# Ledger of designs, part 169: miniprotein binders against q6w4x9r395to579

Target 1, 185 residues: q6w4x9r395to579
Amino acid sequence: GHCSLEGGSFVTTFDARPYRFHGTCTYILLQSPQLPEDGALMAVYDKSGVSHSETSLVAVVYLSRQDKIVISQDEVVTNNGEAKWLPYKTRNITVFRQTSTHLQMATSFGLELVVQLRPIFQAYVTVGPQFRGQTRGLCGNFNGDTTDDFTTSMGIAEGTASLFVDSWRAGNCPAALERETDPCS
Below, E stands for the ipSAE of ESMFold2; O stands for the ipSAE of OpenDDE; V2 stands for 0.75 times the mean of E and O plus 0.25 times the DockQ between their complexes.

## First folded at step 14 (miniprotein)

Design gc23
Fold by ESMFold2-Fast, scan of step 14:
Structure gc23 (fold): chain B 185 residues (1-185), chain A 91 residues (1-91)
Amino acid sequence: as target 1 above (185 residues)
Amino acid sequence: SVLEEIAKTILEAVKDLLEAVEENDEEAIKRAIERLEEAAKRAEEAGFEKVAEGVERVIEAVRNGDEDPWIYLAVRWLEWVMEQAMRRALE
């Protein structure tokens, strides 16, 4: 199954549910017992560009007891706080430049991440069949169950998505869409 | 049910714990951990070993001074095992 983080603020889950949100936090993208060493994939969102009302993906983090791999929109890759030249390989993970605009993180445990660096930072997550029904986070539960099979309005989905997204924050951050703006910002 | 009462206690204590950690309130952290330890013992005595294990993971992450993501990951895992236990109870 696959999950995508596109257009700065759009997410499509493993069960193909699209949604959008505005948030400034690190969120749990994928948590699963199938990931070794208490591993988890996380997504960092922050304010985007010249717009004060929108947020976008700025980094993707793979965290385990062994590794903290950060891939940022600045095209910097770090592990445990140290910058790494590509290709970078650990026992179970390899990060390399797939194209001039794309990085790939390949793993031995059925997780693959492709990150588009330019023109806009985007991420694409692929998981093997062993992850079916074994995932939690922004990418959904991957249980194959479609309820209603109905495409909801993005406006309606945003209200529901903010509560869903807040349930997956990985730090002390303001609630999604609960931001104060002033007349000059 | 016993599980529903334990789960409610755990969720309220976890909420208080996260707020206390955020505020660096050592006394509030201690109180929340004591409530979680009691809930874990009750869960284990009632046969919900995975729930007790999940609570202990949350307590350990806080006591070890782990970075924020680890504490939140432990909380989300605890929520998952509680949901699984509740679904099993309804089967």
Scores: ipSAE 0.632, ipTM 0.811, lowest interface PAE 1.2, mean pLDDT 80

Design gc24
Fold by ESMFold2-Fast, scan of step 14:
Structure gc24 (fold): chain B 185 residues (1-185), chain A 91 residues (1-91)
Amino acid sequence: as target 1 above (185 residues)
Amino acid sequence: SVLEEIAKTILEAVKDLLEAVEENDEEAIKRAIERLEEAAKRAEEAGFEKVAEGVERVIEAVRNGDEDPWIYLAVRWLEWVMEIAMERALE
């Protein structure tokens, strides 16, 4: 299954449901018992550098009891706060430059992350079939049914992306808002 | 059901705990943890061992002073474990 974070504020879930939101927080992208050492993927959103009214993806974090790997839009790769040169290899994870504009995090446990650095910071998550029905977070539940992709952390199916996204906050942050359409636009 | 009552107590205590952690309110954190400890004991006595384990993980994350993401991850995991337990109880 494939999940994407594109264009600053767009998300497409593992079951191919697209949505967008306005938020400034760290959000849980993927939580699963298939990830070793209590592992999880998280996405950091902050105010856009170009527009004060927009938010965009600024970093992706893989957190486990063994590793805290942060990939940020400035091509900074750290593990537990220490900057790393590429290629960077741990026991189960390798981070390397796939192309001049893309980094890849490959794992031995069926998770792959590709990050586009330029022209816009974007992320692409791929998981193996063992993750089917075994995921929670912004990327959805990977059960083959798009109608329940907005299942919140409390197991409630929501009709709005903003309530769904707020349920996956990983910190003390303001509530996310669905991006308002300017009545003059 | 017993599980529904326990789950409601846990969800209310967790909401209070996260709010107290966000506000750095030491007394409120202590009160929320005490409620969670009692709920975990009740869950274990009722045979919901995984639910009790999940509650204990949340308490440990807070007491150890773990980074915010770990506390939130433990809470989301507990919510998932409770959802699974409730679904199985309906089978």
Scores: ipSAE 0.556, ipTM 0.776, lowest interface PAE 1.6, mean pLDDT 80

Design gc25
Fold by ESMFold2-Fast, scan of step 14:
Structure gc25 (fold): chain B 185 residues (1-185), chain A 91 residues (1-91)
Amino acid sequence: as target 1 above (185 residues)
Amino acid sequence: SVLEEIAKTILEAVKDLLEAVEENDEEAIKRAIERLEEAAKRAEEAGFEKVAEGVERVIEAVRNGDEDPWIYLAVRWLEWVMEIAMYRALE
């Protein structure tokens, strides 16, 4: 399944549900028992440089008991706070430059992350079939049913993307805002 | 149901715990942990072992002084096991 974080603030879930939000926090993108060592993928959003009322993706983080890999929009890759030269390899994870504008994090456990650095920082998550029905977070539950795509961390189907996103915060941050789609004023 | 009452207690205590951690309020953290310990005991006695384990993981993350992401990940995992237990109990 495929999940994308595009255009600064757009998300498309594993079940192909698109949504948009405004938030300044680290959010859980993917949590699954299929990830080793209590692993999780997270996304960091912060205020955009042009408009302080808008937010955009600024970093992607893979966190486990062994690793804290951060890939930031300024092309810095760190693990456990230390900057790493590419290609960077651990036992189960390899981070390398796929193209002049893209980095890839490949794993042995069925997770792949591709990060676009330019012109806009974007992320693409691919998971193998073993993750079907075994995911939670901003990327959704990957169960093939779009009616429950906005299921919060508490198992509640929400009517708004902002409540769904806020349920996946990974820290103390201000509440997320749903971006307006109808400019009727 | 028994599970629904336990789940409600856990959710309220977790909300209070996260707020207390964010405010660095040691007394409030202690009170929330005590409520969670009681809820975990009730869950175990009722046969919901995974729910009790989930509560214990949240307590451990806070007691160990783990950084925010780990505490929140433990909370989200607990919420997931509670959801599974509740749906299973409805069958």
Scores: ipSAE 0.549, ipTM 0.779, lowest interface PAE 1.7, mean pLDDT 81

Design gc26
Fold by ESMFold2-Fast, scan of step 14:
Structure gc26 (fold): chain B 185 residues (1-185), chain A 91 residues (1-91)
Amino acid sequence: as target 1 above (185 residues)
Amino acid sequence: SVLEEIAKTILEAVKDLLEAVEENDEEAIKRAIERLEEAAKRAEEAGFEKVAEGVERVIEAVRNGDEDPWIYLAVRWLEWVMEIALRRALE
C-alpha cells in the first residue's frame, strides 16, 4: 500500500482517500505492530516561510527503541541526534540518496520511505501486504475501505479531516484547522 | 458492560494524564497515574490482560521520563487494544 504527503499539506491515505489540513505539530503517520521495536513513522509540520496561514511538511521521523532517524527539508539526516553521512546503514535500515533530489529509507521489515527534497519537500510511504488492516495514523487503516479512513485514535470515524488529524498528534500542539475546499482561489 | 465502564475510566484518565504532562503538573500526573493503576487492576481481574498491559505501558512511559512521542505512541496503542477488546466482546 502507498501513502503520500504532497504539496505541503495534502495527504493521500493507503486506501487512496485524499485530504488536506493546517497543522503545526508532529503527527503519527504510521503506527503498526508490524514495525519492530515499537517502531512508528511520524511527520513534522510547521508554518510555511511564505504565509502565516500555510503549513507544510518539514521533516519525517522514524522512531523505534533503537533508532530515531530524522530526515529534514534542509537535507540533514540524523539518528539519535547525530548527523549521518549517506549512505547510512544499520542492521535493518538503510538511508541513501536515490537521486539528486530524493532520499530513500529502505527497511528489512516491509516499510519504504522516499523523500523528495526539491523543489517541494514531500514524502511517499510504501508498506508490504503484511501491513493490511494493521496500520493507524494519518495514512489511514489500510483495510480497503475509504469510508473509515478518518478513523481517529479512539476508533471513531470522523467526517472532518481536522478532528481526524488532531487525534494523531504526538506532542503538545494547537488544534489543526481544515483548509479551504477550493485551493486555487 | 464492565469492559465499557473500564474503557471510559481509562479514556478519561488518559486525557487528564496528557493534559498534566503537557502542563508539567506533577501532582496531576500522579493523580492520573493512580486512576490508571486502579483501572489496569480492574481490567486484569476481569480477564482483559491486553488492556491492563496497555495501561501499564502508558504509566511506564511517563514514569521513565520518555520523550513526548513515546507517551503519545503508548496512548494510541492502548486505544487500539481497547478497540479490539470492545469489538471482540460484541462477537
Scores: ipSAE 0.576, ipTM 0.787, lowest interface PAE 1.5, mean pLDDT 81

Design gc27 (at its last look DockQ between E and O 0.88; V2 from the best seeds 0.00; counts 0 for: pae E 1.51 > 1.5)
Fold by ESMFold2-Fast, scan of step 14:
Structure gc27 (fold): chain B 185 residues (1-185), chain A 91 residues (1-91)
Amino acid sequence: as target 1 above (185 residues)
Amino acid sequence: SVLEEIAKTILEAVKDLLEAVEENDEEAIKRAIERLEEAAKRAEEAGFEKVAEGVERVIEAVRNGDEDPWIYLAVRWLEWVMEIAYRRALE
């Protein structure tokens, strides 16, 4: 399944449901028992330099018991707070420059991340079939049904993207806003 | 149901815990953890072992001084196992 974070503020879930939000927080993008050592993928959003987006994706984080890999829009890759030269390899994870504008994080456990650095910071998440029905977070539940893609962390189907996104916060942050439902001025 | 009562207690205690962690209020953190420990015991006694395990993971993340993402990941995992238990109870 494929999940994308594009255009600063747009998300398309594993079940192909598109939505948009504005927020300044770290959000759980993918949580699954299929990820080793309590692993999770997270997305950091902050105030935006991208046209037509109040906030935008600024970093992607893979966190496990041994690794905290951060890929930032400033083209810096760190693990556990230390800058790393590419290609960077661990036992199960390799981060490398795929093209002049794209980085890839390949894993042995069925997760792949491609990050576009320029002209706009964007992320593309691919998971193998073993993740079907075993994902939670901003990328949705990967069950083949788009009608429940706004299922919160509590299992409640929400009508708005902002309430759905807020249920996946990974820190103490302000509530997310939908541009159409809560104007910012 | 027993599960609904336990889940409500857990959710209220988790909310208070997260607020206390944000404010660095050690006494409020201690009170929230005590409520969670009692809820975990009730869950285990009622046969909801995975719910009890989820609660213990949240308590451990806070006690170990883990950074925010770990505490929130533990909370979201707990919410997931509670949802699974609730769905099973409705069958």
Scores: ipSAE 0.664, ipTM 0.829, lowest interface PAE 1.1, mean pLDDT 83
Fold by OpenDDE base, look of step 15:
Structure gc27 (fold): chain B 185 residues (1-185), chain A 91 residues (1-91)
Amino acid sequence: as target 1 above (185 residues)
Amino acid sequence: SVLEEIAKTILEAVKDLLEAVEENDEEAIKRAIERLEEAAKRAEEAGFEKVAEGVERVIEAVRNGDEDPWIYLAVRWLEWVMEIAYRRALE
C-alpha cells in the first residue's frame, strides 16, 4: 500500500483515494496492530500562510513506546527529542538520506517512509501486504475499497473528509477544512 | 446494550478528560479519570476486558503526563478496541 501526502494539503490513501484537507494539527496517518510497540505514524500540519487554506506538512512523526522519531521540514531528525545524525539506526528503524532532497525511514516491520524535503515538504508511506485491512488513519484502511476510506476512528463511515480527518487528530486543534478531489480517469 | 451504555460513558468521560487536560484543570482531570475507572470496571465485569485495558491506557497516559500525541493515540486505540468489541457483539 502506498499513501502520499503532497502539495501541502493533498492525501492519497493506501486504496488510492485522493482527497484534500486543511488543518493545523497532528494527525494519525497510520495506526495498526502490525506496528510494534503500539506504533503509529503521524503528520504535523501547520499554517503556511494567512488564509485557512494555506496549510502545509511540516513534520512526520513515528511514535511508539520506544521511539519518537521526528523528521521535520528543516531536515532535523530527532528521536525522543534528541537530534540525531544520519544515518541513524535504532533496533528496527533506520533513518538515512536517500538523495539530496529525500530522507528515508526504513523499518524491519514492513513500514517505509520517504520524505521529500524540497521544494515542498512531502511524505510517502509504504506498507507491506501484511498491513492489508489492518490500517487506520488518514491513509485509510488498505482494504481495496475506496468508498470506506473515510471511516472515522470510531468506525463511522463519513461522506466528507473533514470529519474523517478530525477524528484522527492527535491534539486539541481547530476543525479541518475539506475539499474532495476527483480521481483522474 | 450494555456495551453501548458503557461505550457512551467512556466516550463522554474521555471527552471531558481531554478538555480538562488541555485546560490544565487538575480537579476536572481527576473527576474524569474517576469516571473512566468506574467505566473500565464496568467493562471488565461485563466481559469486555480489552475495553477496560484501553481505558486504563488512556488514564495512564494522562497520569504519566505524556504529551498530547500519545494521549490521543491511546484514545484512538481505545476507540478501535471499542469498535472491535461492538462488532463482535453483533456476531
Scores: ipSAE 0.752, ipTM 0.896, lowest interface PAE 0.6, mean pLDDT 94
Fold by ESMFold2, look of step 15:
Structure gc27 (fold): chain B 185 residues (1-185), chain A 91 residues (1-91)
Amino acid sequence: as target 1 above (185 residues)
Amino acid sequence: SVLEEIAKTILEAVKDLLEAVEENDEEAIKRAIERLEEAAKRAEEAGFEKVAEGVERVIEAVRNGDEDPWIYLAVRWLEWVMEIAYRRALE
């Protein structure tokens, strides 16, 4: 399954459902029992220089009881707050430069993350077949059906991206926006 | 159903807990945790052991002073566990 975070504000789920949102928060991209040690993949969005109300992806975070790996748009990779030079390897995770513009986090548990650093910060999440039907978050539930990909953390299928996205926040954050532009634009 | 009543209580207490944590209101945190402890006991007595365990994980995250991501992750996990329990009860 493939989930992508492109164009700063666009998401395509594991079931190929596209949507766009604007929000200033850390959101849960992927939560699954297939991720060891209470692992989760999260995305950080912040205001962009395009307009005041628009936001874009600024970092991707893999968090577990063992690791907190942050890959940020400034090309800094940290684990548990400490900056790391690439290639960086733990027992189950390797972060390395795939190309001059792309970083890759490869894991032994079926999660793969590719981050495009330039010209725009983008992320591509790939999970193995063991994750089918066992994911939740902004990347959807991976069940082959796009009609329930906007399922909130409460198990409610929503018709709008903003309500769905707000349900997956991992912090005290303002409500997400679905608008393409600033309301005053 | 009994599960629906327990789940409603848990979700209300979790909402209050998250608000209290965000406001750093220690007395509201204590009150929400007490409600969650009672709900976990009710869930265990009713046979919903995974729900009770999920509630305990939320309480532990707050008591350990875990940062926001962990508290929210524990809450989202609990919500998922309750959804699974509800679906199984309908079978």
Scores: ipSAE 0.563, ipTM 0.776, lowest interface PAE 1.5, mean pLDDT 83
ESMFold2 (binder alone), look of step 15: mean pLDDT 78; pTM 0.739

Design gc28
Fold by ESMFold2-Fast, scan of step 14:
Structure gc28 (fold): chain B 185 residues (1-185), chain A 91 residues (1-91)
Amino acid sequence: as target 1 above (185 residues)
Amino acid sequence: SVLEEIAKTILEAVKDLLEAVEENDEEAIKRAIERLEEAAKRAEEAGFEKVAEGVERVIEAVRNGDEDPWIYLAVRWLEWVMEIAERRALE
């Protein structure tokens, strides 16, 4: 299954449900028992532009008991706080430059991440069939039904992207807001 | 149901715990952990062992002084385990 984070703040879930949100926090993209060592994939969003209430993807994080791999929009890759030269290999994870504008994180456990660095920072998540029905987070539950993709961490199906996204925060951050106008613009 | 009462207690205690961690309030953290320990014992006695395990993971993340993502991941995992238990009970 495929999940994408594109155009700054657009997400398409594993069940192909598109949505957009406004939020500045680290969010859980993918949590699953299929990930080893209590692993999880997370996305960091921050404000985009000084005159707009827009947010954009600024980093993707893979966190496990062994590794904290951060790939950021400034083209720096770190593991456990230390900058790494590419290609970077661990027992089960390899991070390498796929093209001049793309990095790839390949794993032995059925997860693949491709990050576009330029012209816009974007991420593409691929998971193997063993993840079907066993995922939670911004990328959805991967059960073949788009009507319940906005299932919050509490198991409640929500109609709005902001409530869904806010339920997947991975830190103490303000609630995600759906705003039509910016009163300061 | 018994599970519904336990879940409500857990959710209230988790909310208080996260607020106490944010404020670095040691006494409030201790009180929230005590409530979670009692809720975990009730869950285990009622046969909801995975729920009790999930609560213990949250407590350990806080006691270990783990960084924020680990505490939140443990909370989200606990919520998922509770959802699975509730869904099976409704079956």
Scores: ipSAE 0.564, ipTM 0.788, lowest interface PAE 1.6, mean pLDDT 80

Design gc29
Fold by ESMFold2-Fast, scan of step 14:
Structure gc29 (fold): chain B 185 residues (1-185), chain A 91 residues (1-91)
Amino acid sequence: as target 1 above (185 residues)
Amino acid sequence: SVLEEIAYTILEAVKDLLEAVEENDEEAIKRAIERLEEAAKRAEEAGFEKVAEGVERVIEAVRNGDEDPWIYLAVRWLEWVMEIAMRRALE
């Protein structure tokens, strides 16, 4: 299955449900028992540089008991707080530059992350079939049914993206908001 | 049901725990942990061992002084385990 974080604040879940939000926090993107060593993928959102103050993806984090790999929009890759030269390889994870504008994190456990650095910071998550019905977080539950993609951390299906996103925060942050439209739009 | 009572107690205690951790309120943290320990014991006695384990992981993350993502990941995992237990009980 494929999940994307595009255009600053757009998300498309593994079951192809699109949504958008306004939030300044680290959010759980993917939590699954299929990830080794209590692993999880997280997405960091912060204020955008645009004049009307939106939020955008600024980093992607893979956290496990062994590793805290951070890929930032400033093209810095760290593990456990230390900057790493690419290609960077651990036992089960390799981070490398796939093109001049894209980094890839490949794993031995069925998770792949591709990060577009330029012109806009974006992330693409691919998971193998073993993850089907075994995922939680912003990328949804990967069960083939889009009607329950907004299942919160408490197991409640929500009608709004902001409530869904807020349930997946990984820190003390302000509540996520739906993106406002102009009164004339 | 017994599981619903335990789940409600856990959810309320977790909410209080996260608020107490965010405010660095040592006494509130202690009170929330005591309620979670009681809920874990009740869950284990009722045969919901994975729920009890999930609660203990949350308590451990807080006591170890782990960074925020670990505490929140433990909480989300506990919520998932409780959801699975509740769905199974209804089937």
Scores: ipSAE 0.639, ipTM 0.817, lowest interface PAE 1.2, mean pLDDT 82

Design gc3
Fold by ESMFold2-Fast, scan of step 14:
Structure gc3 (fold): chain B 185 residues (1-185), chain A 91 residues (1-91)
Amino acid sequence: as target 1 above (185 residues)
Amino acid sequence: SVLEEIAKTILEAVKDLLEAVEENDEEAIKRAIERLEEAAKRAEEAGFEKVAEGVERVIEEVRNGDEDPWIYLAVRWLEWVMEIAMRRALE
């Protein structure tokens, strides 16, 4: 299955449901028992442009008991706080430059991440079939049904993206907002 | 049901715990952990072992002082475990 984080603030879930939001936080992108050692993929969003309500993807994080791999829009790759030269290899994870504008994180456990660095920071997540029905987070539940893709961390199906996104925050952050222009702004 | 009562207690205590951690309110953290410990014991006694394990993990992350996203990851995992248990109970 494929999930994408594009155009700074757009997300398309594993079940192909598109949505957009405003948020300044680290959000859980993918949590699954298929990820080893309590692994999780997370996405960091921060303010972009001059508007306080406009936000964009600024980093992607893979966190487990062994690794904290951060790939940032400034083209820095760190693991456990230390900058790494590419290609960077661990036993189960390899991060390398696929093209002049793209980095790839390949794993032995069925997760692949491709990050576009320029002109806009974007991320593409691919998971193997073993993840079907066994994912939670911004990328959705991967069950083949788009009507429940906004299932919050508490198991409640929401009608709005902002409530769904806020339920997946992984830090002390302000509430996520729908990406809509205030009629009076 | 017993599980629904336990789940309500857990969800309320977890919400209070995250707010207390975010505000660095030690007394509120202590009160939320006490409620979670009682809920975990009740879950274990009722046969919901995975729910009890999830609650204990949340308490562990808070006590370890891991301010990284680990506390939030543990909370989201607990919520998922409870969702699975609740869904199974309604089969």
Scores: ipSAE 0.628, ipTM 0.817, lowest interface PAE 1.3, mean pLDDT 82

Design gc30
Fold by ESMFold2-Fast, scan of step 14:
Structure gc30 (fold): chain B 185 residues (1-185), chain A 91 residues (1-91)
Amino acid sequence: as target 1 above (185 residues)
Amino acid sequence: SVLEEIAWTILEAVKDLLEAVEENDEEAIKRAIERLEEAAKRAEEAGFEKVAEGVERVIEAVRNGDEDPWIYLAVRWLEWVMEIAMRRALE
């Protein structure tokens, strides 16, 4: 399954449901019992440059009991607070430069992350079939049904992206704003 | 049901706990943890071991002084476990 974080504020879930939000927080992208050592993938959103009305992805974080790998829009990779030279390898995770504009984090446990650094910071998450029906977070529940992709952390299916997003905050942050395109031509 | 009473108590105590942690209110943190410990004991006695485990993970994250994401990750796991237990109880 594939989940994308694009264009600063757009998300497409593992079940291919697109949505947009405006928020300033660290959000849980993916939480799953398939991730080792209490692992979770998170995304950091903050205000974009001189715009007070827009927010964008500024970092992606993989956190476990062993590792806190941060890949930021400044093209810095850290683990547990220390900057790392690429390629960077641990027992189960390798971070390397895939192209001049893309970094990849490959894992032994069925999670793959590709980060576009330029021209716009974006992230692409791929998970193996073992994750089907066993994911929670901004990337959705990966059950093959788009009608429940906005299932909040409390198990409530919401019609709006803002309540869904707010349920996946990983910190004490202000409420997110929904920015959906009008479906009328 | 017993599970509904336990779940309500847990949700209220977690809300109070997160607010207390944000405000760095040591006494409020202690009171919220005491309520969570009692709820975990009731959950375990009622056969909801996974709910009790989830509550203990939240308490541990706070007591260990873990970074904010760990506390929130533990809370989200607890919410998921409670959702599963409540859905199973309706079957």
Scores: ipSAE 0.583, ipTM 0.793, lowest interface PAE 1.5, mean pLDDT 81

Design gc31
Fold by ESMFold2-Fast, scan of step 14:
Structure gc31 (fold): chain B 185 residues (1-185), chain A 91 residues (1-91)
Amino acid sequence: as target 1 above (185 residues)
Amino acid sequence: SVLEEIALTILEAVKDLLEAVEENDEEAIKRAIERLEEAAKRAEEAGFEKVAEGVERVIEAVRNGDEDPWIYLAVRWLEWVMEIAMRRALE
């Protein structure tokens, strides 16, 4: 299944449900018992543009008991706080430059991450079939049932997508906004 | 149900715990942990061992002084385990 974080503030879940939010926090993108060593994928959002209501993806984090790999929009890759030269390889994870504008994190446990650095920072998550029905977080529950998509129900309910997003905070942060004010419209 | 009562107690205690941790309020942390320990014991006695285990993981993350993401990951895992237990109870 495929999940994407695009255009600064848009998310498409593993069940292909799109939604949008604005927040300044680290959010749990993917939590699953299929990830080894209590692993989780997280996304960091922060303020962007001249409007204080605009936020965008600024980093993606893979955290486990062994590793804290951070890939930032500034093209810096760290593990456990130390900057790493690419390609960087651990026992189960390899981070490398796929193209001049893209980094890839490949794993041995069915998770792949592609990060677009330019022209806009974006992330693409791919998980194997073993993850079906065993995911939680911003990327959804991957149950194959779009009518049971909590994100979609919350989004249609007018302002509830922000509550869904806030339920996946990985820290004490301000509440997310479902929509931003567009100062140019 | 017994599980619904335990779940509500856990959710309220977790909310209080997260607020206490953020405020670095040692007495409030102790009170919230005591409520969670009692809820875990009740869950175990009622046969919901995975729920009790989830509560213990949250307590452990706080007592070990783990960074914020670990505490929140433990809370989300506990919520997931409670959801599974609730669904199975309705079967």
Scores: ipSAE 0.660, ipTM 0.827, lowest interface PAE 1.1, mean pLDDT 82

Design gc32
Fold by ESMFold2-Fast, scan of step 14:
Structure gc32 (fold): chain B 185 residues (1-185), chain A 91 residues (1-91)
Amino acid sequence: as target 1 above (185 residues)
Amino acid sequence: SVLEEIAETILEAVKDLLEAVEENDEEAIKRAIERLEEAAKRAEEAGFEKVAEGVERVIEAVRNGDEDPWIYLAVRWLEWVMEIAMRRALE
């Protein structure tokens, strides 16, 4: 299944449900028992551009008991707070430059992350079939049904993206706001 | 049901715990942990071992002084374990 974080604050879930939001927090993107050593994928959002009301993806974090891999929009890759030269390899994870504008994090456990660095910082998450029905977070539950993709961390189906996103905060942050619809979009 | 009462107690105590952690209120943290320990004991006695385990993970993350992402990840995991237990109880 595929999940994307595009255009600053647009998300498409594993079940292909699109939504958008404003947020200035670290959010749980993917949590699953299929990830080893209590692993989780997280996304960091902050204010962007010339408008203080707009927010965008600024970093993607893979956190486990062994690793805290951060890939930032500044093209810096760190693990456990230390900057790393690419290609960077651990036992189960390899981070490398896939193209001049893309980094890839490949794993042995069925998770793949591709990060577009330029012209806009974006992320693409791919998970193997073992993750079906075994995911939680901004990327949805991967159960083949889009009508329950806004199920919050507390199991409540919400009508708005902002309430759904807020339930997946990974820290003490301001409430997320639904992004205003651009009349040109 | 017993599970629904336990789940409500856990969710309320977790909310209080996260607020107390944010405020660095050590006495409030202690009170929230005590409520969670009692809820975990009730869950275990009722046969919901995974719910009790999830609660213990939250308590351990806070007691170990883990950074925010770990505490929140433990909370979200506990919520998922409770959802699974409640769904199974209705089968």
Scores: ipSAE 0.596, ipTM 0.798, lowest interface PAE 1.4, mean pLDDT 81

